# VH-VL binders against Lon protease homolog 4, chloroplastic/mitochondrial (LON4), part 6

Target 1, 223 residues: Lon protease homolog 4, chloroplastic/mitochondrial (LON4), of Arabidopsis thaliana (Mouse-ear cress) (q9m9l7r79to301)
Amino acid sequence: VIALPLPHKPLIPGFYMPIYVKDPKVLAALQESRRQQAPYAGAFLLKDDASSDSSSSSETENILEKLKGKELINRIHEVGTLAQISSIQGEQVILIGHRQLRITEMVSESEDPLTVKVDHLKDKPYDKDDDVIKATYFQVMSTLRDVLKTTSLWRDHVRTYTQACSLHIWHCLRHIGEFNYPKLADFGAGISGANKHQNQGVLEELDVHKRLELTLELVKKEV

## First folded at step 1 (VH-VL)

Design fa4 (framework fv_ficlatuzumab)
Fold by ESMFold2-Fast, scan of step 1:
Structure fa4 (fold): chain C 223 residues (1-223), chain A 124 residues (1-124), chain B 107 residues (1-107)
Amino acid sequence: as target 1 above (223 residues)
Amino acid sequence: QVQLVQPGAEVKKPGTSVKLSCKASGYTFTSYYMHWVRQAPGQGLEWIGEINPSGGSTNYNQKFQGRATLTVDKSTSTAYMELSSLRSEDTAVYYCAKETYRFDSSGYTYFDYWGQGTLLTVSS
Amino acid sequence: DIVMTQSPDSLAMSLGERVTLNCKASQSVSSYVSWYQQKPGQSPKLLIYWASTRESGVPDRFSGSGSATDFTLTISSVQAEDVADYHCQQYYSTPYTFGQGTKLEIK
């Protein structure tokens, strides 16, 4: 798959993310992929450069213009998200996150754009009837419902989520009530005010109970 | 296509309030925040606030938080800005502006369509 | 609040000349900067977003560049219809803020 570097935040499954693709070769490859009716790319958060102070996201964005091939693969996180290319308008590309990926190797003959081989990741098995995990799930759900009812900041963020949550708050509240444990953890992290490293940690956590615990900490900060 | 229609002008006395309208068409009204921006004569643009038409939630520039009130009427796809305790320095053109799709959960946005503006004159 | 400062306040150019307009943020705004053109008596019109991406329908003589705190709008060959005020905007954090504007006139 084409590997798209993300400078600001990882793409969480279930979320829309607009990106701006300035490289005409990358843009052309995405347009062609979309024409083939199976339009997917990998979206990977950019690692901070050793010299980066993280005081400015423009520092990481400057790096994107210089990084190609193996240099780029060494500067992105290994775990990312399978992104569906929903639309392309000029340089703006809308991505929809589907599932977690891990880069296994760079494709030979790959130059510009960077293409990689990936493994599709799966959550570790968990007991849906475990009382401790269930209690954490309901704490996340309760906190999210309270925040979504009372704060415009969280409602702003929900607009980046698919379908029901973009139409009306009450449809969103009903919809999230149907989420399984991993999906709720991802949703809560994605709408939280967490920084990119915290959200990357959620994306990388395959233990569902631990992921729910990480998400609970993030959403509690919003209250 | 997308249109934001505003009245041309309003004249108000100091100390009163005004309620300006912005009628939207050509897109799904509840899918995008509506913003209000003003421009005093010969001055730059100044952001007043935003409203989510879906839930009615608002965010204000602190400078206006006690005086500006943003509302919407979903049945008519119309946004409103009420500004109270008017002063002469509130004389400006007031624009409504449609946001683009948010970049990420941080709330990044810019304005792809603007109303033609309402000139508010505050004078005694 | 992030302060956006534009320079110069105004400039007059001859037709066909290359024009550069500057915008400086008081703190880093990454690439979250847009440029708007406002012709006399009209509302602002989006020209550039994401510091360097040209809005659909905008002539290719307009280009944007920069990152962090320093941004530039360039018009490669100025035309009569380019007479306008140009405003930069940061949308990195609320409140969203604009520069004071640069007025472009033809000699």
Scores: ipSAE 0.000, ipTM 0.420, lowest interface PAE 17.6, mean pLDDT 81

Design fa5 (framework fv_ficlatuzumab)
Fold by ESMFold2-Fast, scan of step 1:
Structure fa5 (fold): chain C 223 residues (1-223), chain A 120 residues (1-120), chain B 107 residues (1-107)
Amino acid sequence: as target 1 above (223 residues)
Amino acid sequence: QVQLVQPGAEVKKPGTSVKLSCKASGYTFTSYYMHWVRQAPGQGLEWIGEINPSGGSTNYNQKFQGRATLTVDKSTSTAYMELSSLRSEDTAVYYCARHRWYSGSYFDYWGQGTLLTVSS
Amino acid sequence: DIVMTQSPDSLAMSLGERVTLNCKASQSVSSYVSWYQQKPGQSPKLLIYWASTRESGVPDRFSGSGSATDFTLTISSVQAEDVADYHCQQYYSTPYTFGQGTKLEIK
């Protein structure tokens, strides 16, 4: 798959993300991918952080333009997200996150844009009836319910989620009540105020109980 | 098939510099990053830096920044590490190692190592 | 810098025993950990990368596990040829760092 570097935050499964692709070679490759009815790419967070906090988005985009092929692959996280290319309008590309990926090798050393082979990652098996894991799940759910009712996070972040949560908070609360453990952990992290490294940590954690614990810590900070 | 060949030993005086070689064969030299790692007698492994042989771009462990210089000669498929201002604490086995897959800096092939002895 | 700490420093096992080697990172390194075997007088050899993925050609008695800060290398049935120093490495961020090593001996 084409490897798309993300400078600001990882793509969490279930969320959509608009990106701007200024490189005409990359944009053309994404358009071709859509024509082939395999409209997928890999989205990977940049490993390197140029001492963030100082502007950063302009600086990061400039660094992105300089890094190609081998140099780019060495500066992105191995774990990313399978991204469906939902739409392309000019330079704007809308990505929808589906599942975790890990880069295994570079397909072509001289090819621009960067193309990689990936493994599709699976959550480690877990016992959904384990009382400790279940307790953590219900704590995440309870905390999210409180956060969504009492803060602006619902309006500010939930609208980036791909399923319908935009009309009324009651519909959103009902919908998330039916999430399985991995999906709830991902959703909670994605709507929290977590920084990119915290969200990358959630994405990389394949142990479902540990992922729920990480998410619980993030959402508790919002209450 | 893949081989990284290093000289066996070097002896240098304190304050001088040394240039160690690593000759690669059995793969496309410019397709893999080359790393340098040292191991002092009885101690653990310490990463020095990496070089992309295709473009010559380097990244160093800050501890060695300014003292270590990594270069390559593409015509001979040889990587070099020059270490300046040598001290007795630089006595160690110096390895070159290949970075597989480009997606992570784990090392699938290692040279045999060069023992650098820094003594008066 | 991320500090990698291995335990124990050394251990002696009987042939056929299960052995577990530990590696702890001073901060989360996700799954970006590799393990190397180094026999006396030889260079290190890659055993495991991405915490639990076995390198091609490595016997299946070797396995890795763990995430975040705590990692283990397990040898399910130790053999005479497994006498070596074992090193863990994080490659989550530069500078890449190694543990001090665990020396495995046979009784």
Scores: ipSAE 0.016, ipTM 0.619, lowest interface PAE 8.8, mean pLDDT 83

Design fa6 (framework fv_ficlatuzumab)
Fold by ESMFold2-Fast, scan of step 1:
Structure fa6 (fold): chain C 223 residues (1-223), chain A 124 residues (1-124), chain B 107 residues (1-107)
Amino acid sequence: as target 1 above (223 residues)
Amino acid sequence: QVQLVQPGAEVKKPGTSVKLSCKASGYTFTSYYMHWVRQAPGQGLEWIGEINPSGGSTNYNQKFQGRATLTVDKSTSTAYMELSSLRSEDTAVYYCARDRSYYEILTGYSFDYWGQGTLLTVSS
Amino acid sequence: DIVMTQSPDSLAMSLGERVTLNCKASQSVSSYVSWYQQKPGQSPKLLIYWASTRESGVPDRFSGSGSATDFTLTISSVQAEDVADYHCQQYYSTPYTFGQGTKLEIK
C-alpha cells in the first residue's frame, strides 16, 4: 500500500480528510490505484524533528516535498489508518479513514512513491457488560453531549465526520447514542481540540477501555 | 548492553542444509529488524536477507530466494538462518546484524550491532 | 542491483595524515549510504549512516560526505587503531549492497 504522510494530524477512523498531493508521481499512483479498483492507501502522521519545535505548516510542507522513499518511511509513525481514496480533483485528494494499520515492512521494489506492507489492527477483546468500561463509555457520552452543544466546536470539527453530523447537532446526538465503544472513543477524539500527539495516542491504543479513558480526558477539557 | 551471540563454526557436506542461530540480548528483540550478511574468505560483504521479528515478515536477496529461510523465536530472542543445498562457494563467515532503527529518518536500515559471525565450511 | 565501487583497493598512510576513501554507486542512492570499519578478525562496526551522520561513540576524526552517486569517508588524522578494511553500503533499495572494501594500512 502507498504510504501517505500527514503533516498536521492523524486520520481518525470515520473522518474525511482533504490532502494536497503536489508530487506528480504520488498523484499518478493514487489515480492508478483507483483505476485498478484498489482505492486505498495508508495515511501516517509525520514525526516531529528531534528536539526542535516545528516552525509552522510551511516548514512541514517543505519537508514533505523533500522527503522521498526511505527518508519518508523513517519520518512517519508506524501506526496509521487505512484511507479510502474518495475523490481526486487536481492536486486535492479526499481520504476517508476506515481502520488502524501498522507498517510491517517497506516494499523494496517500489521506492517512489513509498509503498509499505501493513497489518490491519483489531481492538483487543473486551466485555461489553463490564461495569467499569460501561461507566466510562456513558461518561464519554455525557461529556460529548455537553461539548456538542457548543456551537463553535460542532461546526469546526464534526463536519468532517462521515455520518451526517454537519447539518444539525441533533443528528450528531442521535448518532453517538448508537455508537459502540471503539467508535465513540474515535469520534470523541476526532472532534476534540486535542493536539496531533494526543490523537496519535488514541489511534495507537487498542485496549478499548484505555482508549475510552484517553478520549474522556480529551473531551472533558472542552467543557 | 546489546549483544548478538553466534556459534563459532559449522562444518557441512555439499548438498546438506545448515541452520545458524543468533541470540539477541540487551534490547527489545521485536523492535528491530534482523539482517543476515555473509563474507567469503578475502571477499566483501553480501546481504542475504532481513526479518521483522514482530510479524515474521521477510525480504530476501533474490540470489538466496528459495535457498535461505529466516525465522525467529520470540520466547528466546533468537534469530535463525537456514541455508539449503549447500555448495563449496557457500563457505563464508555468516553474520547476523541488527537494523539500527525501523522508523527513524537518520538511523534506519544501517546495521549498528553485529554478531561475531559463524564460520561455515562446506567441504567433502 | 545497485553496484557499489570503492577506491582505492588499498592505501598505506603515515600516522597523522588525512585519508580519503571513495565509494561510487551505479545509480543514485540519495543519502542512503553507511560506512563500516572491519578490523582483522573482527565483525564490521558502523561508523557513518545517512551519508554524513557519525554513529555515537565514533571518534570525530571520521566524517562522511556525498550524495546521489559519489560518497567519501574522511579520516582527518589517521591513528594506529584505524588499520582496517572499510566498507560502504547502500540501503536505498534491496538487495542492500556493499562495496568491495578499501584496506587501510600504516607505513
Scores: ipSAE 0.000, ipTM 0.414, lowest interface PAE 19.2, mean pLDDT 80

Design fa7 (framework fv_ficlatuzumab)
Fold by ESMFold2-Fast, scan of step 1:
Structure fa7 (fold): chain C 223 residues (1-223), chain A 119 residues (1-119), chain B 107 residues (1-107)
Amino acid sequence: as target 1 above (223 residues)
Amino acid sequence: QVQLVQPGAEVKKPGTSVKLSCKASGYTFTSYYMHWVRQAPGQGLEWIGEINPSGGSTNYNQKFQGRATLTVDKSTSTAYMELSSLRSEDTAVYYCATEGYYLSWFDPWGQGTLLTVSS
Amino acid sequence: DIVMTQSPDSLAMSLGERVTLNCKASQSVSSYVSWYQQKPGQSPKLLIYWASTRESGVPDRFSGSGSATDFTLTISSVQAEDVADYHCQQYYSTPYTFGQGTKLEIK
């Protein structure tokens, strides 16, 4: 799959993410991918630099244009997300996250755009009737309700997830009430104000109970 | 069989405070908000506030902000409402109620506690 | 605060008649309205939520309709046991508010 670097945050499964692709070769490859039966790419968060805290978004975007092949693969996290290419309009590409990926190897060291081989990751088995895991799930759900009741800021954030969440917060709460454990953990992390490292940690966590616990910490900070 | 048990009656003097209880059973106490609603004799229903038993977060009707305090004891699945600076117009039946699956229609309701404020 | 206004204040109906109770919100509440039945000396009982969804165990003669600002509760064939006060409630935004109630009596 084509490896797309994300400068600011990882793509969480279920979420929409607009990106701006200025490299004509990358953009052309994504357009060609959309014409095929599998319009997918891999989306991978950039690793921090020594000066990451002081880097501006403009500086980060400029650096993205210069990273190619082996240098690019060394600068992205190994775990990312399978991204459906939903639309391309000019330089703007809309991605929809589907599931976790892990890079196994690059197809060609000097290839432009960077193409990698990936394993599709799945959650470790869990007992959904385990009282401890179930309690954590309900705490995440309860805390999300607190967040949605205490601030109107979530109104705009949840609109990037699903049609139900784009209408009204009560429709969103009804919709998320039907989420399984992994999906709730992903959703909560994605709408939280978490930094990119915290969200990357959630994405990398295949143990469902631990992922719910990480998400609970993130959403509790919003209350 | 979800049940909310409240004391039948309380009598208090003006200027004092009261702490009403609501003991829940038959469901996971921390999974749903608990609400408090009052009804003065011959009047309509008036929402006082809500508490999330899991985290203890509260939201109040502004009319009761500063006078009402909602708390919970998770170990006994009991919710409490304390109302301070009581006046005769606080005479009412006070209900606790849970909500249906994170949407705020109320079911079930406790049987209510009749608070009489008189000297 | 959103004000809920019910009409009429009271109704006296004959057994078997169709009864319509009205509830108006001071601003749009979408479909976030519930209806409660309250008999003397008893707690309110949920009849309808989501404006039109009947709670399990509630007789088919009860139905709700409406959206935005105008809502109705209908009893298709009133029975003696339906004598009660009926309250509408919005849960679109806090503070959650109730109408003043409509008293239903049988003549």
Scores: ipSAE 0.000, ipTM 0.487, lowest interface PAE 12.2, mean pLDDT 83

Design fb1 (framework fv_ficlatuzumab)
Fold by ESMFold2-Fast, scan of step 1:
Formats: structure tokens, C-alpha cells, sequence
Structure fb1 (fold): chain C 223 residues (1-223), chain A 119 residues (1-119), chain B 107 residues (1-107)
């Protein structure tokens, strides 16, 4: 899978994200994968270093244009998201997040763009009827309802979730009642005001109860 | 053919509780939300609450929160509304109605149960 | 709570006349308004959803329009079977709220 570095925030499953691909070789490879009915890439958050922090967006964007091949693999988080390439218009590529994946190895003969082999990650088995997990799920649900009805800032984040939730906040509040535990945890994290490290932590957590607890912490900070 | 079947009438004394049923048929019960709406004699329609049969998630009109409880039994495709601390003002026709979940209105309604609260 | 106000409270029309029923929301509800027809002793029946979409099986003479706070249900040529109470409902915000109803009678 082609590895696409993300500068500001990981791609959470269920969300879409526009990115700008200025490298013509990367753009051509994405167009070719879409043409061959393999419209997927891996989206991986760029690691922080001394010169690349979350508050330096222009510096981070310049670095991404220059990092290629083997150097890039050491600069991205190993856990990322399988991204469907929904559209390509000029340099703008729209990605839709589907599932977590982990880089297992770099393709040894890979050229520009960086190509990696990945494992598709699965949530650890859990008991959906466990009272403690169920209680955490309902706390997340209740807190999301409270936050979403009181602030317009979260409305902008909700617009990046699948189009079903972008029409009206209350439609989204009704619809999230249908979410299973992992989906609710991902949704809450994705719309929260969490920084990139906090969201990366949610993405990496395969224990569903712990992921719900992490999400609860994030959404509670918004009320 | 979609049907929501409700009992015709119930009579209860003040201070008691009632549990009204709504049996669904002709569609996949868990694919639609179920709403409860009442209509007092000579008055308009009043929304009580909604339940998702698949997940059991509920939303209530604040006026009824704490007094109304919505539940479902998936094995019988039946929705229930329990209303406690009954007063004469609760005398009304109680309807169940289904909703696809996105702005498509309440497309099928039960026939309604007339609840009479009197001593 | 959003208050839905219908007007008029009642009206009587001659067969074949155009009927206009109004519904006003106390704050914007987008296009998230449904209209229901309720005949005496019967449950409500969905006529219009999303302000302007006709429900399945509803005759072409019924149409809806409006957005934000002002909504209209129109019957282009009223028939005898149209005698009923008509209710508007917003489903943009919890709690969902209904208007008080408009009673339509034929002269």
C-alpha cells in the first residue's frame, strides 16, 4: 500500500480528510491505483521531532514535500488508517478512513512513492454485555449529546464524518445511538478537540473498553 | 404489509402505572426507530420519546423523562411504553409510529390505545 | 422547545378549490417539517416529509413548500375525502413538536 504522511492529525475510521499531494509521482501512483480498482492507500501521522511540532503547520507541510522513501518510514507512526481514495481533483485528494493498520515492512524495491506492507488490525474480543463496558459506552453517548447540542465548534468536526452526520447535529445525535462500541469511540475521538497525540492514542488502542475510556476523557474536556 | 398493532383501550386509576404495547410486523423491526406520541381529547399531538430497537438507545421529551420508559422485545418485535404516576391529564390516545431515522417522517402509525385515567 | 403555530385553526372550502394551510416555527428548522392528515377516529397519516416531498401513495394534489420558519401545505383541488385535521411537525430538534392542527371542512 502507498504510505501517505499526514502532518496535523491521524485519519480516524469513518471520517473523510482532504489532503494536497504536490509530488507528481505520488499523485500519479494514486491515480493509477484508483484506475486499477485498488483505490486505497495507508494514511500515517507524521512523528514529532525538534523541528516538526503541531503548532508549525507551514514548516510541517514543507517537510512532507521533501521526505521520501526510506527516510519517510522513520518519520511516520507505525499505526495508521486504510484510506479509500474517494476523489482526485488536481492536487486535492479526498481520503475516507476505513480501518486501522500497522506497517509490517517496507517494500524492499520500493521507489518514490514509499510503499509498505501492512497488517489490518482488529479490535480485541470483548463482551458487549459487560456492565462496566456498557456503562462507559452510555457515558460517552450522553457526553457527546451534551457537547454537540451546546457548541458550534464541534459542528465543523462532525461535517468531516460520513455525509449522514453532516446534515444536522441532532440527526447525528440520533444516528450515533446505532453505533457499536468501537464506532462510538472512534466518532467521539474524531470530533473532539483532541490534539494529534491523543487521537493517535485512540487509534492505537485495540482494547475496546480502554478506547471508550480514552474517548470519554476527550469528550468530557469539551463540556 | 407494514402493521403496528396496539390494544384498543386501557383504564387505570390515578397514581398507578401502565405499560402499553405496539407489535410490529411486515418489516425488519431493528431497521427503524419507534416513536411514542399522545393526543389528549381535543388537543394536538405530543411527542413522548423514541427508541432504537437494535441498540436500545432512547431519547425522551423532557416533560416525560423520569415518568416514561421505552423498551423493546426483539424476539416478538414489540415496543413498550411504561408511564408511571398516572394523572387524569394523562387521559389520551397513545400512538406508536416508526421512523427510518433520517428526516423521512413517521411513515406508519399504530391505531392508538385510548388510555383513560379515572377513579 | 420549538413552538409550531398553524393557521388558520379551521376553514371550510368548496369542492375543487385550492386550499393553503400555514405552519410557522418559532426558530429555524431548516426543511425538517412533516405534514400529517388525521381523519376522525383514525391515526395520523404521513402526507409530506422534508417540507416538500410527497409520501408514498399520497395524491398529486397535495404539495408542501417552505423552509426555515415558514411552511405551507397546499391542496390544489380539494375533494370530499380531504375532510380532516392537518398537523405539521418539526423534527430538527428534540423534542419533536407538532402544531395545534388545522381543521379542513367542505361546504
Amino acid sequence: as target 1 above (223 residues)
Amino acid sequence: QVQLVQPGAEVKKPGTSVKLSCKASGYTFTDYWMHWVRQAPGQGLEWIGEINPSGGYTNYNQKFQGRATLTVDKSTSTAYMELSSLRSEDTAVYYCARDWGYSYGFDYWGQGTLLTVSS
Amino acid sequence: DIVMTQSPDSLAMSLGERVTLNCKASQSVGSYVSWYQQKPGQSPKLLIYGASNRATGVPDRFSGSGSATDFTLTISSVQAEDVADYHCQQYNNWPYTFGQGTKLEIK
Scores: ipSAE 0.000, ipTM 0.424, lowest interface PAE 17.8, mean pLDDT 81

Design fb2 (framework fv_ficlatuzumab)
Fold by ESMFold2-Fast, scan of step 1:
Structure fb2 (fold): chain C 223 residues (1-223), chain A 120 residues (1-120), chain B 107 residues (1-107)
Amino acid sequence: as target 1 above (223 residues)
Amino acid sequence: QVQLVQPGAEVKKPGTSVKLSCKASGYTFTDYWMHWVRQAPGQGLEWIGEINPSGGYTNYNQKFQGRATLTVDKSTSTAYMELSSLRSEDTAVYYCARGDYEWLSPFDYWGQGTLLTVSS
Amino acid sequence: DIVMTQSPDSLAMSLGERVTLNCKASQSVGSYVSWYQQKPGQSPKLLIYGASNRATGVPDRFSGSGSATDFTLTISSVQAEDVADYHCQQYNNWPYTFGQGTKLEIK
């Protein structure tokens, strides 16, 4: 899959992310992928100071344009997200996160744009009826209701998740009430005020109970 | 059938605290939020706060934050509201009421209320 | 906080008349408004939720309507047992807020 570097935050499964692709080779490859009905790429957070030192979009874009092949693969996190290419309008590309990926190797003849071979990651098995995991799930749900009712997070962050959440908070709460354990953990982390390192930690955690616990810590800080 | 049972009356002196009870029966106590609402004589209803019996999470009306404390005892399916630093203006009927656990909804069942009288 | 204002404060009706009670929110609350009936010496009882849905066991003469900021409770043919205070509540925004109540009396 084409490896897309993300400068500011990881793409959490279920979330929309608009990105601006200035590199014409990368943009052309994404357009071709979408045209051939294989509209997917991998989205990977930059792990080095190049992603955190810049406070401007223009400076970040210049750095991204200079990272190619082996230099780029060494500067991105190994775990990322399978991203559906929902739309392309000029340089703006809208991504929708689907599932976790791990880079296994670089495709040597396709380093500009960077192409990688990936493993699709799955959550570790868990007991849905385990009372401890179930209790943590309900604590996350309860805390999210409080946060969404009493803060600006619903307005500023939740609209990047789904059209239903853009219309009214109660429709959003109905929607999330139907989430399974992994999906709730991802949602809570994605709307939290967590920094990119904390959100990357949630993305990398395949143990569902531990992921719910990480998410609970993040959303409790918003109260 | 769903029932929320509250004691009929309490009399307290100004400056003291009171702990009111609400005993639930006829449903799974941890599946629904419990709300507390008061009504001063001849006045409208005023929401005090809510508690999730499953996790113990609470939300308060800012007017009562720091004075009201909501707790539950799962073993007896009983909810409690403690109100401190009582004033004559706290004289009111205090109701507990049930709300939805997984989806925020109106208060579908109410206790009969406890009349709190604060007087010297 | 959202302010809920009910009108009128009180009204007296003849048996069998159509009654309309109004509730206005200071800002949009969608359709997330409930109506409660409270008889003297009794606790409130849920009549209507979600602006227009009747609660279980509520007679079909009670109906609700409205959205955004303006809501109405209608009793199509008032009966003696309908004498009570009626309260509206919004549950769209935290904290939950109630109107001041409307007292319904029979002439």
Scores: ipSAE 0.000, ipTM 0.430, lowest interface PAE 13.7, mean pLDDT 81

Design fb3 (framework fv_ficlatuzumab)
Fold by ESMFold2-Fast, scan of step 1:
Structure fb3 (fold): chain C 223 residues (1-223), chain A 123 residues (1-123), chain B 107 residues (1-107)
Amino acid sequence: as target 1 above (223 residues)
Amino acid sequence: QVQLVQPGAEVKKPGTSVKLSCKASGYTFTDYWMHWVRQAPGQGLEWIGEINPSGGYTNYNQKFQGRATLTVDKSTSTAYMELSSLRSEDTAVYYCARDTYEYGSGTYLFDYWGQGTLLTVSS
Amino acid sequence: DIVMTQSPDSLAMSLGERVTLNCKASQSVGSYVSWYQQKPGQSPKLLIYGASNRATGVPDRFSGSGSATDFTLTISSVQAEDVADYHCQQYNNWPYTFGQGTKLEIK
């Protein structure tokens, strides 16, 4: 799959993310991909520099323009998201997150754009009727319902969710009750004010109960 | 209100070329891909190709590659399809159609269609 | 190229009856199937996209279902205004391909 570096935050499954692709080779490859098999790419969060003496947007953009092939693969997180290419309008590409991926290797001769082989990650099995996990699930749901009733910045985040949560808050409140455990955890993380490292941690967590606990911690900070 | 306006009819002789127009209004022309689809009398729909008006990038159905050319004029918000080496089998209604994106619903294909231009190829 | 096959080629229904139209893909197209209604002398109109999502302004008597290779368009209670050709389309693979159409008539 083509590896797309994300500078500011990871793509959470179930969410839209607009990105701007200024490299004409990458943009052309994405346009071509969109029109063949199910249009997709891998979206991977950019790692912090070892020095980390600056995290400005201009410095990040300069780095992205210069990183190619093996140098780029060493600068992105190994766990990312399978991204469906929903639309391309000029330089703007809209991605839809579907599932977690792990990079297994770089395709040897593909440096521009970077192409990688991936494993599709699967959540660890869990007991839906386990009282402890079930209690955590309902606590996450209750906290999210409280958060969704409050007018705040997170409202803009919920509008990027692919299911019917974008029209009115009460649609989200209704739909949340029907979310399975992994979906609720991902949704909560995606609408929270979490930083990129916290959201990357949620994305990497394949134990559903632990992922729900991580999400609960993030959404509780919103109240 | 989105509108795609096409001429009603064109008549051409075999071996010539035709350039069909599709004038868009009611939205930002460069934000959406434009498709071309034809329908021979009494037949099903057949996809010809697509163009991104922003950059001019095109993709074609292999059956039409080398004969169809898609272009746009951003100043008039008009898309064009030129079809060369016309044959009687090219007689069909030619539609332009917009490829749209709607938040919360995913990507749509062909959400708005022009009224179509009937191309008749006869001697 | 993916071949889309619709069945039946035509059918005649009585007002108020439930009608079911079928569309089969020659290989899996996920849920990336749209349905279009085309009345005589008019351009196609989007009814359903993503196999099951109803387009804006489409009456709720129209519904879509299916995945992989088998897709269905259902009209729960057919009305006189529903007389049209119905086309299915896959947009999973390039080039995009359409079925031959099913003609719906009222008897």
Scores: ipSAE 0.000, ipTM 0.396, lowest interface PAE 18.9, mean pLDDT 80

Design fb4 (framework fv_ficlatuzumab)
Fold by ESMFold2-Fast, scan of step 1:
Structure fb4 (fold): chain C 223 residues (1-223), chain A 122 residues (1-122), chain B 107 residues (1-107)
Amino acid sequence: as target 1 above (223 residues)
Amino acid sequence: QVQLVQPGAEVKKPGTSVKLSCKASGYTFTDYWMHWVRQAPGQGLEWIGEINPSGGYTNYNQKFQGRATLTVDKSTSTAYMELSSLRSEDTAVYYCARESGYDLYYYGMDVWGQGTLLTVSS
Amino acid sequence: DIVMTQSPDSLAMSLGERVTLNCKASQSVGSYVSWYQQKPGQSPKLLIYGASNRATGVPDRFSGSGSATDFTLTISSVQAEDVADYHCQQYNNWPYTFGQGTKLEIK
C-alpha cells in the first residue's frame, strides 16, 4: 500500500481526516489508485525528531516534502491505519480510517511514492462477559456521556466520526450504546483532547481491556 | 407511575443553608440525569445545575457554583440540592426535573416535581 | 451566557385563533431549543424539543420551528386549556438558559 505520512495526529478507525498532499507524484498515485477501484492507502504518524522538540506546523510541512523512500520509512511509526481514499480535490485528500496496520517491509522497486507491505492487525481475543473488562467499558461509556454533555467543546469533534446519522450528529451518538469494546475505546480516544503520542498509544494497543483503560484516562481528564 | 416528589415548603433565615429533596419513583433512577431549576415569584425559570445519578457527575450554572451542591442517594432514589449562604433573593420555587433522553442526548425535561417553595426571611 | 428573549411578553387571543410565540437567542444555538407550557399553579410541562419535535402526549395543534437564532412556537387553534406561560430554553451551551416567558390569555 502507499504509505502516507501524517504530521499532526494518527488516523483513528472510524474517523474522517482531511490531508493536503503537495507532492505531485504521491497525489497522482492516489488518483490512479481510485481510478483502478483500489482506493486504499496506509496512514502513518510521523515520529518526533529528537533534534527538534518543537512541533511547528510550518517546519513539519517543510520536512514532509523532503523525506522519501528509506528516509521516510525510518521517520514514521510502524503501526498505522488502513485509510480509504474518499475524495481527492486539488491537493486535498479525505481519508476514512478502517483498521490497524503494521509495516512489515518496504517495497524495493517503489521508493517514490513510498510503498510498503503491511500486516492486517486484529484485537487480541477477550471475554466480553469478564466482569473487570465490562466494568471498564461501562466507566468509559458513563464518562463519555458526562463529557459530551458540554456541547460547545465537543460538537466539532463528534462530527468527524463516519457513522453520522441522517437526522443529526447528536442522534448518531445514541449508537455508542451499541458499540463493542474496541469501537468505544477508539471513539473515546478520537474525540478526546489527547496529544498525538497518547492517541498513537491507543492505536497500538491490541489488548482491548488496556485500550479501554487508556481511553478512560483520556476522557476523565476532560471532566 | 413515573413521579418526582418534593416537600411543599421550607422557611429559612438569611445566612443559613437548606437541603431540598426530590424522591423519584416509577423508573430506574440511575438511567436519567436530574436537573434543578428555580423560579422566583413572577419571574422566569433559572437553571441551577444537573447531576448524573449513576456516576455522581455534576454541571453547574456558574452563578450558583460554590453555593449549590447537588447529590444523590441511590439506595432511596432521592436527589438533593443544598444551597448555602441564603439571601432573600433566593426565595423561589425550586423544581427537580428528569432529563428526557437516550444515551448522550438531551431531549428536554419531561418529568417535573411539584416544586418546593423556599422562603428566606428573618 | 446565551440570552433568550421572548416576544411578546403577553397576549390575549380569541378561541380558535392561530397564535405565534417568538424566541430569539443572542447567538446561534443550532436547533437545540425546547418549549415548556406552565399553567397557573403548576409545574412546567415539556411541549417541544429540538426546535420542532413534539413531546409525547402533546396535541398536534402545537408546533415548533426555527434554527440558529430565531425560533417560534405556533398554536394553530387556541383552546381555553392553553392559558399558560410559555418558556423557551436553549441547551446548546452551558449554562442552559430560559427566556423570560410569554403569558397567553384568552379574551
Scores: ipSAE 0.006, ipTM 0.442, lowest interface PAE 12.6, mean pLDDT 81

